# Ledger of designs, part 2: VH-VL binders against o81304

Target 1, 187 residues: o81304
Amino acid sequence: CSIFANPAQRAKRKLLELISEEDRGLRTQKDPKKRDEIVNAIESMTVIGRSSITTDDSLSATWRLLWTTEKEQLFIIEKAGLFGTTAGDVLQVIDVNKRILNNVITFPPDGVFFVRSDIDIASPQRVNFRFNSAVLRGKNWELPLPPFGKGWFENVYMDGEIRVAKDIRGDYLIVDRAPYNWTESFV

## First folded at step 1 (VH-VL)

Design c8 (framework fv_cafelkibart)
Fold by ESMFold2-Fast, scan of step 1:
Structure c8 (fold): chain C 187 residues (1-187), chain A 120 residues (1-120), chain B 112 residues (1-112)
Amino acid sequence: as target 1 above (187 residues)
Amino acid sequence: EVQLVESGGGLVQPGGSLKLSCAASGFTFSDYAMNWVRQASGKGLEWVARIRSKAYGGTTYYADSVKDRFTISRDDSKNTLYLQMNNLKTEDTAVYYCARDWGYEGFDYWGQGTLVTVSS
Amino acid sequence: DIVMTQSPLSLPVTPGEPASISCRSSQSLLHSSGYNYLYWFLQKPGQSPQLLIYLGSNRASGVPDRFSGSGSGTAFTLKISRVEAEDVGVYYCMQALQTPYTFGQGTKLEIK
């Protein structure tokens, strides 16, 4: 078989190539033309993924951030340097059967920002979430932070490698499946 | 299009040093973890070292046989992986391969290898 | 360290016949994610290793469907349904559950 015979495979490779040097979205914030190109590629993936089920058991995984437009998350990643660290892994840890989604930003060597959420499957592609706790943790200390917010996101495309989502604010998220399962003891 | 090309191998005396390079092309190098694997003549494969992408903190891992002697590093601006080898032993004689590490697929692409001979 | 043991180490096969290689690990490779972190590679004579199977049972891109991987935990099998001349080489299993990543000894497949 031809290496580029599948239109879905070609669209996916184009998307991954477009985001590959965007520093998880930080560079894209300064480049509206690049943002438009990526959004158009996401719309192509949305068409490919339409009518698919993206909220089944295969959604349970440790997902690694590749690219996002979420301003709050990007701000945290960008400002880590001001505190003498850099953001490492940025993860979503989802367990559909336990109905949890944990957002994780690691700050090597010892830091982590950890937000716990409950989820509810609303449709074949839509997940509702509610933040229930947040913690900023270092080697010998822990600072609980007040949780805030609820919303939804739609996984417009998902396969064995990547997931593409759009949220209630119109922000986009592109993640891949991490080659490990993150737990509090694994950080 | 994916290519990994190793260089820097050669003949060195015991106790000497070498720095290997692996030039990557045809993919976004900075998104991938990278590994070094070696193979002595007529023998099996031995994993040597791993370095994660910057998104995963750039963390490094080593086999016990090379720990404290070898250093894996990367320069994403040059799409190049390195292996600094110090205090070389005759047991380090092998072909050294670099291998790309992609998500669940693991070592999906390998270079052609570069021969390191530690003798006399 | 996790020890990987392959059997047989030498495998002479008549063309068109099936072949089977076993790989055992000293501890379970089944991760809490539900995946077995076991991989199969082929090294053809004079060439670099190439990926055949990832996560126990998934064929890598471009790998013919005559290759299949199975097993879970500590016991895994690579099967070739009908051996072709181009399949000659040394087959290795590898665990990537934890560092150090470790390989089996290798199985040399030869045509009778």
Scores: ipSAE 0.000, ipTM 0.460, lowest interface PAE 16.1, mean pLDDT 85

Design c9 (framework fv_cafelkibart)
Fold by ESMFold2-Fast, scan of step 1:
Structure c9 (fold): chain C 187 residues (1-187), chain A 124 residues (1-124), chain B 112 residues (1-112)
Amino acid sequence: as target 1 above (187 residues)
Amino acid sequence: EVQLVESGGGLVQPGGSLKLSCAASGFTFSDYAMNWVRQASGKGLEWVARIRSKAYGGTTYYADSVKDRFTISRDDSKNTLYLQMNNLKTEDTAVYYCARGDEYFYGSGYFDYWGQGTLVTVSS
Amino acid sequence: DIVMTQSPLSLPVTPGEPASISCRSSQSLLHSSGYNYLYWFLQKPGQSPQLLIYLGSNRASGVPDRFSGSGSGTAFTLKISRVEAEDVGVYYCMQALQTPYTFGQGTKLEIK
């Protein structure tokens, strides 16, 4: 027997259409009405994904930022222009079996900001993390930064295309599966 | 394992019509954009058409050379992509490939899997 | 329409030697997201095309590390560090920044 996936597909389409021109969240910071619409769409996805397992092997991927409310990340993206560059890739590289989650922001052509963390699967939807190291790299230089803190996030919805998460600070994250694996040229 | 299998090619006279099918298996067909690409004998690749998933509005796109003559469509219940070709011209003679695209926010069809192709010959 | 131009059209290579293929676009393929919407494909004799490189520099699953893609904006290069007999075929670049998606004319790599 076949089932209809129309309600889930429509909810996902609505969410992706709402965020499609929000510049990863930068435009949404100035538009409370739009933020409310997106949050309501996220709540619909949360209902659809309730009781599902979102911390299994399929969580292992290079995830690409589509939209977030996280102020620190958006600040970095917005201010990249002040230094003559633009934020390129904004990624979460997760490997459940290795227990790692690396946050990556690229600044074409040669800049990269890495934050490395360990993860622990706490429940079917909750991931605990602890920052281990952070580094800002240019073409021929590297500046280590002090890592700080630990937290958790919950993947409230996940499928073969996207993941929707809420974190300990009440921020939201919407990512898709990048069509590539992030790798480092230099360690 | 991802598989795409084209069918429906054949010999047709100029001005005729033909409908191609692409049967998909090994992945959730409804989550992906799909493309048609063709290749005339001894020539290069030419992108023909793209259709988005229903989650992204099912929007269709065409190369200028086939616009208003070809129609791309999909039936997610059958995991099948179609290309309806009308008013065929001799220059439409080619092997037609089905290729899987992406539906990522910044995505634009990355073509990671291709079918074996089906030959369409338009001649008298 | 964005025009894609490859060079050379024919590339005879001795096994073990490096090879490079150039691809130029008539306008920048760098999107505001930071991605270059440029793809490289290989079509071996009698086979369907297969993806080698996506988004400018990312190697597709199962593709040997001797293949690499580089470049940004309007100029891109596919490099094979050590050519092997199995690399024979026609190489195509493609832009997917906007429809219609367009391919280069192809580069035929042959063993001499």
Scores: ipSAE 0.000, ipTM 0.463, lowest interface PAE 17.5, mean pLDDT 85

Design m1 (framework fv_mosunetuzumab)
Fold by ESMFold2-Fast, scan of step 1:
Structure m1 (fold): chain C 187 residues (1-187), chain A 121 residues (1-121), chain B 112 residues (1-112)
Amino acid sequence: as target 1 above (187 residues)
Amino acid sequence: EVQLVQSGAEVKKPGASVKVSCKASGYTFTGYYIHWVRQAPGQGLEWIGWINPNSGGTKYNEKFKGRATLTADTSTSTAYLELSSLRSEDTAVYYCARDYYDFWSGYFDYWGQGTLVTVSS
Amino acid sequence: DIVMTQSPDSLAVSLGERATINCKSSQSVLYSSNNKNYLAWYQQKPGQPPKLLIYWASTRESGVPDRFSGSGSGTDFTLTISSLQAEDVAVYYCQQYYSTPTFGQGTKVEIK
């Protein structure tokens, strides 16, 4: 009945509580015990999401980073301070019908790191990707970077609020649906 | 084991189009990107573009945009390069090549045997 | 585009002697985030497609003889054949994959 939280609700609540003060993963890098607790919570979500389709049109959204173990992304977020800025939004903008996935890190007021990717839906939960272009942009300058990288990630759980993914490198990603759409155009 | 087998030599008139095929075998066709590279007589190698056979997504060298079209047929494991509005300077051997699978790859581990396209009056 | 320039255009080397081919990129192909140089070397014999020799500037492809080695970082790269054999007569190309792929003009290696 209504007095019982379903397994997904309980596991989701626990996961979100565990990551709520982890500074997108930066604090977790220095705390193996906390990382293990979060990974165990992710494994619970993986079990719950096992038979679900997480690569349908509902995947098309502006996703906002809540927590990750990806060292490269965390390094960029951490080192933004060296250039007199702080990472603002960290976004993954997906459009399944256009077969694109754009990674966006904003550096207020005028900076952005933008990586454009092509995606393929490989299975109900697996997405293949390849980087097509990367650029670091400031107010009056633009620096293109090498876009060669490809891999896959699996959305092990997805609902109307969050998405949990694991990638080819064994890294984890937890995102929620942003309350806005990222509309930046590269034509 | 892994093979890329291309169609035979072509002789075309200026202004015509040519379509070169590249049939893959010995691996999962949809798991790797196919690139196209040409080599004019006595010249170096020039990258044309790539296609992702799983999605149909493509990327072109700007020099070939509007004239080159890359396609792939997953039912036959075959990639295609179509080049339109042919000119004498398009005379070259055209190669297909497989993108080596790695997170940061962009080099080519297997190549087709090449297709000579001659554009002459 | 990143321009790749090889030197020399042609090289005549006696059997058993060292052959050295240089490759220079117009901008760095070292990506600081992963500390990798996006640079490959290919061998092309007459009537054949190119064959991969080296990737990531210094990693030798499986099956390639140990007399072939790659070195360098950033903008300056070298392919070395420590003891030239008859079967090494070919044109050698460097290729960057830091951005849209571009190749050097090639270096022809011949027996002296």
Scores: ipSAE 0.007, ipTM 0.496, lowest interface PAE 10.0, mean pLDDT 86

Design m10 (framework fv_mosunetuzumab)
Fold by ESMFold2-Fast, scan of step 1:
Structure m10 (fold): chain C 187 residues (1-187), chain A 120 residues (1-120), chain B 112 residues (1-112)
Amino acid sequence: as target 1 above (187 residues)
Amino acid sequence: EVQLVQSGAEVKKPGASVKVSCKASGYTFTSYDIHWVRQAPGQGLEWIGWMNPNSGNTKYNEKFKGRATLTADTSTSTAYLELSSLRSEDTAVYYCATDYPFWGEYFDYWGQGTLVTVSS
Amino acid sequence: DIVMTQSPDSLAVSLGERATINCKSSQSVLYSSNNKNYLAWYQQKPGQPPKLLIYWASTRESGVPDRFSGSGSGTDFTLTISSLQAEDVAVYYCQQYYDLYTFGQGTKVEIK
């Protein structure tokens, strides 16, 4: 039980509690009522983050997935049995100055799937992206996959702990700042 | 060639609703946002909102939230603005615009405008 | 939110002379991460929709004559028409797209 100084802290805490046991969104796919609750909490964060700048240099980070509605990403996480029974961390590695965003899914001990993207900052909250390449990599092998698509996402809320985004397809993404920086050299 | 073609002029009574259409051609309709902007006679430009025709997501100017509804029919590449509870102050030319070829930036292409007159 | 203010409200200039329109934003529209000013200029003639002239404060839209130029950064911006032609009689609007979208009130340019 915590005492919150203001409505923003309370709304953030409620969102994080709602998603804490959702298995990154996999459980939510089977529970429309829970999805509605989380979307309502995201809307509260959107109101709080209105007119804030969420595409400045503080966007540069290794972001770790907490919850998403992106069915393609969830499908890959669910199919982690290909590399063992559980996917590791799911990350977005963003560098605003280099204009890159890499999506990373780890499959411990040796596997990684990652998609390289270029980004362009369109506004205080909107980021445009284009996929450049994708690869599935193991210890001593890699399988390049064709790149696909382009789009945008809006970071509707961002602070020193979390980021909440909505994309061109209407999907939601909630991430926190990972306690480490991911580099390609580690797998 | 990018073109946005809007529906014809409308005359409405106070309290009615109006629905203006904007038919897009010359680009991939679902790839770029559609914006709506109005201009009262002799006045400046006022942004109403945008919609993403791929997802159906919208963003509204707070002034119009609850009265304006932005929709699209991707099968006909047509965007719509519906404005409810019309008042005399809603008399204006309504424009659709797109940010093609760039996303979320400036308005490269505009429709010809639709005059909506609200009178008793 | 960001308020855009233009000056003057109207301007009369002789053919071939320079016209200058100013635009001020209530907060900076310069984004430090990409070093771009999120400001555009539009021209509107009676009975027509606005036409994009300038974006990113100083980039001229394709097909727009060289006599039109944009300058400025942060909160203060200028549209210059170096040698006014008869076809340039119009209302000119500045617009920010840094935080949503707002327009200046417009500047009417007339022949003296």
Scores: ipSAE 0.008, ipTM 0.515, lowest interface PAE 9.7, mean pLDDT 86

Design m11 (framework fv_mosunetuzumab)
Fold by ESMFold2-Fast, scan of step 1:
Structure m11 (fold): chain C 187 residues (1-187), chain A 120 residues (1-120), chain B 112 residues (1-112)
Amino acid sequence: as target 1 above (187 residues)
Amino acid sequence: EVQLVQSGAEVKKPGASVKVSCKASGYTFTSYDIHWVRQAPGQGLEWIGWMNPNSGNTKYNEKFKGRATLTADTSTSTAYLELSSLRSEDTAVYYCARDHYLGYDAFDIWGQGTLVTVSS
Amino acid sequence: DIVMTQSPDSLAVSLGERATINCKSSQSVLYSSNNKNYLAWYQQKPGQPPKLLIYWASTRESGVPDRFSGSGSGTDFTLTISSLQAEDVAVYYCQQYYDLYTFGQGTKVEIK
């Protein structure tokens, strides 16, 4: 075997290093040069992941947000302070066989934002989604929100540790497999 | 109406480059990948590549890697295919096409085609 | 690289008769997780771009007449035109989108 890291390991390490201090994407919003560097690293992962199947059963997992360009999600994370809290883990819980994708944002100790979605596997790398319901919950209250929208995302790279995706709006998402499984008991 | 309108026919010498445009209207340009497909005279369809017009990300058929460049200008909702080092074998009608409305990988909207002729 | 092979290369059918076109893929395009076939059919008339007829092997695109139907699974697929109309004279292509995108060589449908 080679004593040097293979191309996939090198590209993945570079991507993870680039995003490690970006505060899930909040710092990147003010730095177009850094965004371009990260996007170029994503392109390298896309090349490595080409022709791979990223919508099989291994997509079923609790995914934890590492970095994104999604403005709406970043807005929620940034503005958590206005409600006396900070965003904890930001998760996508996917179950391919049940055709669900739930977006979860925790606001420790008591808050949770849940968005439920149906998914349909469109290709070896593409997933269609449609929002079904959304709720913001605190310790002794809940506020149901009307979900709106449908779209698709493409998993351009996925392995046993991370997943890299782009969506219908041209946004990027980098997630890792959470060290725990999120369950409906928290809803 | 959802439409893709392409630039006019081109005649080029071997070794030259050509740049074909594809102007989108009637939908949100940045929400759909744009594909490029060519068809040599009397032959079938051959996929060249796609680009994401919001991010600029691209994916190419290995046969065209290094010669094809896909770009887009979001301010004019226009996608571009540039093909360099032209050969007689590159003579074809070049089409742009959009991912299906529901996000599937089938191509539901196509441009009218641009004939590129490469002759010595 | 998935190779798509159509048969026959050309087909002559009388008006009102059934036309059948076959498409074979070198690998299965059936995705086990969702049980869907990543197979589309296109119609191309002279001087025109291709037009999507069918996706997911058997789902008819909006606006496509019901005389067009797709069937098959895995590696063997069929496009059927139940009652050929004059406007159906065209070349028909199958396409896989399971692993990138490749097209069959085309089947020319003509009137007898």
Scores: ipSAE 0.006, ipTM 0.466, lowest interface PAE 15.3, mean pLDDT 85

Design m2 (framework fv_mosunetuzumab)
Fold by ESMFold2-Fast, scan of step 1:
Structure m2 (fold): chain C 187 residues (1-187), chain A 121 residues (1-121), chain B 112 residues (1-112)
Amino acid sequence: as target 1 above (187 residues)
Amino acid sequence: EVQLVQSGAEVKKPGASVKVSCKASGYTFTGYYIHWVRQAPGQGLEWIGWINPNSGGTKYNEKFKGRATLTADTSTSTAYLELSSLRSEDTAVYYCARDSLWFGELYFDYWGQGTLVTVSS
Amino acid sequence: DIVMTQSPDSLAVSLGERATINCKSSQSVLYSSNNKNYLAWYQQKPGQPPKLLIYWASTRESGVPDRFSGSGSGTDFTLTISSLQAEDVAVYYCQQYYSTPTFGQGTKVEIK
């Protein structure tokens, strides 16, 4: 009965409603008050997800970006217009058994920017990462870019639909499970 | 170098609609948000909303929701503000302005010259 | 809505003298996570659009003379013109961008 949703279902529904028109975080970057509302909803999800294991095999998926505060990623999405393109799906492709995490920004029809990372499971909720390579790819061309950095993120909540994370810089990420698997054309 | 050139003055009757244009030049139009701000004669400034010309995404000040429509035509590098159901208190100079170089911040580095819209019986 | 209130409404200053304009916000525009004040200042001369002078409360826009400076934090902000020149006759507006942008009512600066 939808009227009698449990506390976790209500908190998740509220979070998804708050972010539904935020343009993956671009609108929120122009509204610190709205950011605070969303962060408060994330804190509610953190309470619900405490003591859960969010780094098991179910973390392996193609995750699709719903909302973030991560400025570098949002800057790329916002400024795609300077190069005559628009960002499509933004993905985080994780394979726990292979110890990889690839960040992907698509530029339909043929463009993609992706950053390859190695991961290490540090705790039931914490993942350590290190950037290995970055590539900007178009139709029949490829430009390798230098990768920079390492860090960690914590999946503070995860279920069969969504994942909520906070990283070493204090940035937040909300993703859902994409209805498709993303694969690099050659690999 | 960077220039925003707006359409000419308009005189409208109460209940009518007005559409003001803002033609951008000297920069990549799709790389920057365009904001609309109005100023009633002898009064202060009031923010109406923004448009992202690359995506067509918009955000409106609650006061103008349902009456203001922001659009952009990338082929002509032109942004538009359409305001419907005009009232006498809508008499104002309407400015377009470019978002600053920094994303996420709503302050304005370049402004159009302004378009006077007069609403009178 | 955050309400921005400027003082004084008008100010007459002799050429070469200091002009001081105050701006108060109804709530803090300091964002604790990045320690930035979401506050800008604009100059508007008769018949012209506003021109950006200051952003982040104290950062001067490129091309703006160094006689213009911004200071303050939280709810109380000041724009200072250290040595008023004839071309500085204008209305000055503060603007917050912590939430939906709002402007002060303006301060008119005139030569005494």
Scores: ipSAE 0.006, ipTM 0.551, lowest interface PAE 11.6, mean pLDDT 87

Design m3 (framework fv_mosunetuzumab)
Fold by ESMFold2-Fast, scan of step 1:
Structure m3 (fold): chain C 187 residues (1-187), chain A 121 residues (1-121), chain B 112 residues (1-112)
Amino acid sequence: as target 1 above (187 residues)
Amino acid sequence: EVQLVQSGAEVKKPGASVKVSCKASGYTFTGYYIHWVRQAPGQGLEWIGWINPNSGGTKYNEKFKGRATLTADTSTSTAYLELSSLRSEDTAVYYCARVGDYVWGSYFDYWGQGTLVTVSS
Amino acid sequence: DIVMTQSPDSLAVSLGERATINCKSSQSVLYSSNNKNYLAWYQQKPGQPPKLLIYWASTRESGVPDRFSGSGSGTDFTLTISSLQAEDVAVYYCQQYYSTPTFGQGTKVEIK
């Protein structure tokens, strides 16, 4: 009988199963029922993660995108093919002690879209951020872009495997800890 | 034991607003969504919306959007439904109900006793 | 919105006999990834709030007598009371939670 399973583990498994075939959120954009179902599962994770500290040193990691409602990131992922490339890993590289958060979209083998940000820890779950610079880089070329602004996000749940966040715009982000550390040497 | 206790009956004129309360006890208030459902005399059940007491986030049935406002006070473990621009067809028993599955099954395991709102001229 | 339709609107059953109530959804409430039906059943007696009987189409709520059972999948669901008792006189509602919650119109169960 599944009633003996750990409630937090059950909720996490349900969320991960719901997002597993959603193409990082691209399929969900066309399916409001699926979006509502995922959002409801996120609310369950929010309940489980309430009163937890999600902005401590364990937030420092290379986070890999599993699912999002952020239209800007999804647009870039979707439209990569128009320029003869495809999006690889989409990463959020956070270092709490250095007060940085870098957004990275890879375009194998040589391309990267890289956005540098400063962060400030506002509360046990809230992070403020401000974009500093953005660059789109390929083999032997680069195009600097204007930064996109500032905001905040709240990590409503975080453990040794995943992090679930909601931002100032009401968008959601689900990430896992990448099996590698991103290096800035390419950028 | 889990209890949801609602405020008493209200009689209102058309065009007025009404605010119904739902006080929760016996569980962690911020751990469960509170939904609001109404039932007109001799009729079936109609879903109004939900509130997440932990975040203050809300969802409304399109029929009630713009007239219903759901709020919650975590210090008193009390949820509120305010319905404005009342019409005679808003005469109903209004229930608060707790979501039954913390992993988000929107079936309702505990209900308040109901608040009769009568709208008459 | 998903429309829930119950049949019959009213049902008269002799004490000790089986009562069967049907509920149809305008679209499937079965979620293929977890193979669960997002359907609940409630009992409502005059002057009382609804009481949860069944959730996930067939799971009986704690404290609900064994004579109540739920069955069905997809769009067609049934609540069965195997041996009607006097205290079972009530209106019964099905509810889907696959999307925003909607209820059936109710089935009134009376003793013949």
Scores: ipSAE 0.005, ipTM 0.447, lowest interface PAE 16.9, mean pLDDT 85

Design m4 (framework fv_mosunetuzumab)
Fold by ESMFold2-Fast, scan of step 1:
Structure m4 (fold): chain C 187 residues (1-187), chain A 121 residues (1-121), chain B 112 residues (1-112)
Amino acid sequence: as target 1 above (187 residues)
Amino acid sequence: EVQLVQSGAEVKKPGASVKVSCKASGYTFTGYYIHWVRQAPGQGLEWIGWINPNSGGTKYNEKFKGRATLTADTSTSTAYLELSSLRSEDTAVYYCARDTIFGVVEYFDYWGQGTLVTVSS
Amino acid sequence: DIVMTQSPDSLAVSLGERATINCKSSQSVLYSSNNKNYLAWYQQKPGQPPKLLIYWASTRESGVPDRFSGSGSGTDFTLTISSLQAEDVAVYYCQQYYSTPTFGQGTKVEIK
């Protein structure tokens, strides 16, 4: 039935409206009331997504950050301006069959911060990850960083447009499917 | 020096089970996946599955799902393959092999020496 | 499953001459997101486990002689031994790791 928007479509529209002007979460960090509104909308999506499989092959995509509460990622995005650049797209590139998850922050025109991870599918909604390597790359230079950290996240809702996740640290992530596939540049 | 050392040859009857061990040394055991690959005499290589020793998570080739069980003991840095309901077609050399990190899984930089499992009536 | 087909099944090459082995996948093993080919090559001598030679289709493993090289992209790959030595007599296998790992049937290389 397409006469009336179903509950998932209504909840999704409300969530996307709430986050549309939040600068990926930077504005939300200083607004607890807005954070609570967004978290309540996420909980609605969690109820709708209960018992769904969100770790199948459709999880394989280039995901683009729409909103997060993750402090470390937001700090990098915020401080990019102090170094004469701005953060472009922030991406999570997942391939379930290859068991990889790469976190990417672009700094147009030529910069990228990129963290490589292995993943294991732990349940229909839970993904375990382990960081393998990180690199900060510019036009003609590269600075490798030591690998660190591991954790899990749960995709509490996923469809053909968006994915909503909660992680081991209690942080939230809302992403959409990017209109392109991200690739590393090699010479 | 990285080494994977496997248990000795086994002879089994059809319907029995076998458990092969693979002891790792020279690296951090929980930092790498262990894969199992077999090779029937004069034949090619066939992937069985992997185990992540850190989490206990496993993945199996569908052909072996329900018959193969992969486990690991982190206290002894040892991985195990148990294969049940053995058939004559299971006669093969069984290898353990280490995966690599840096965002790559399922190609193998170090291999055990192999364990010959013979299944005969 | 991705099926890997090697050609030829066996070849005889004179000492010091070039050996070429082909490997074809039933579907592309090139991952568009990172532009990498998920393809490896192994050498196996009688009574020994396989030894990794090449990964990412063209990256030579540490300690492997420079006479071994890998090339190709997508579905068609080649392993080349530029100047065959006596110790290179072995069976060579390609392997994809784009999906559930599968190996080619092997190519036996012998001295002519």
Scores: ipSAE 0.000, ipTM 0.459, lowest interface PAE 16.5, mean pLDDT 85

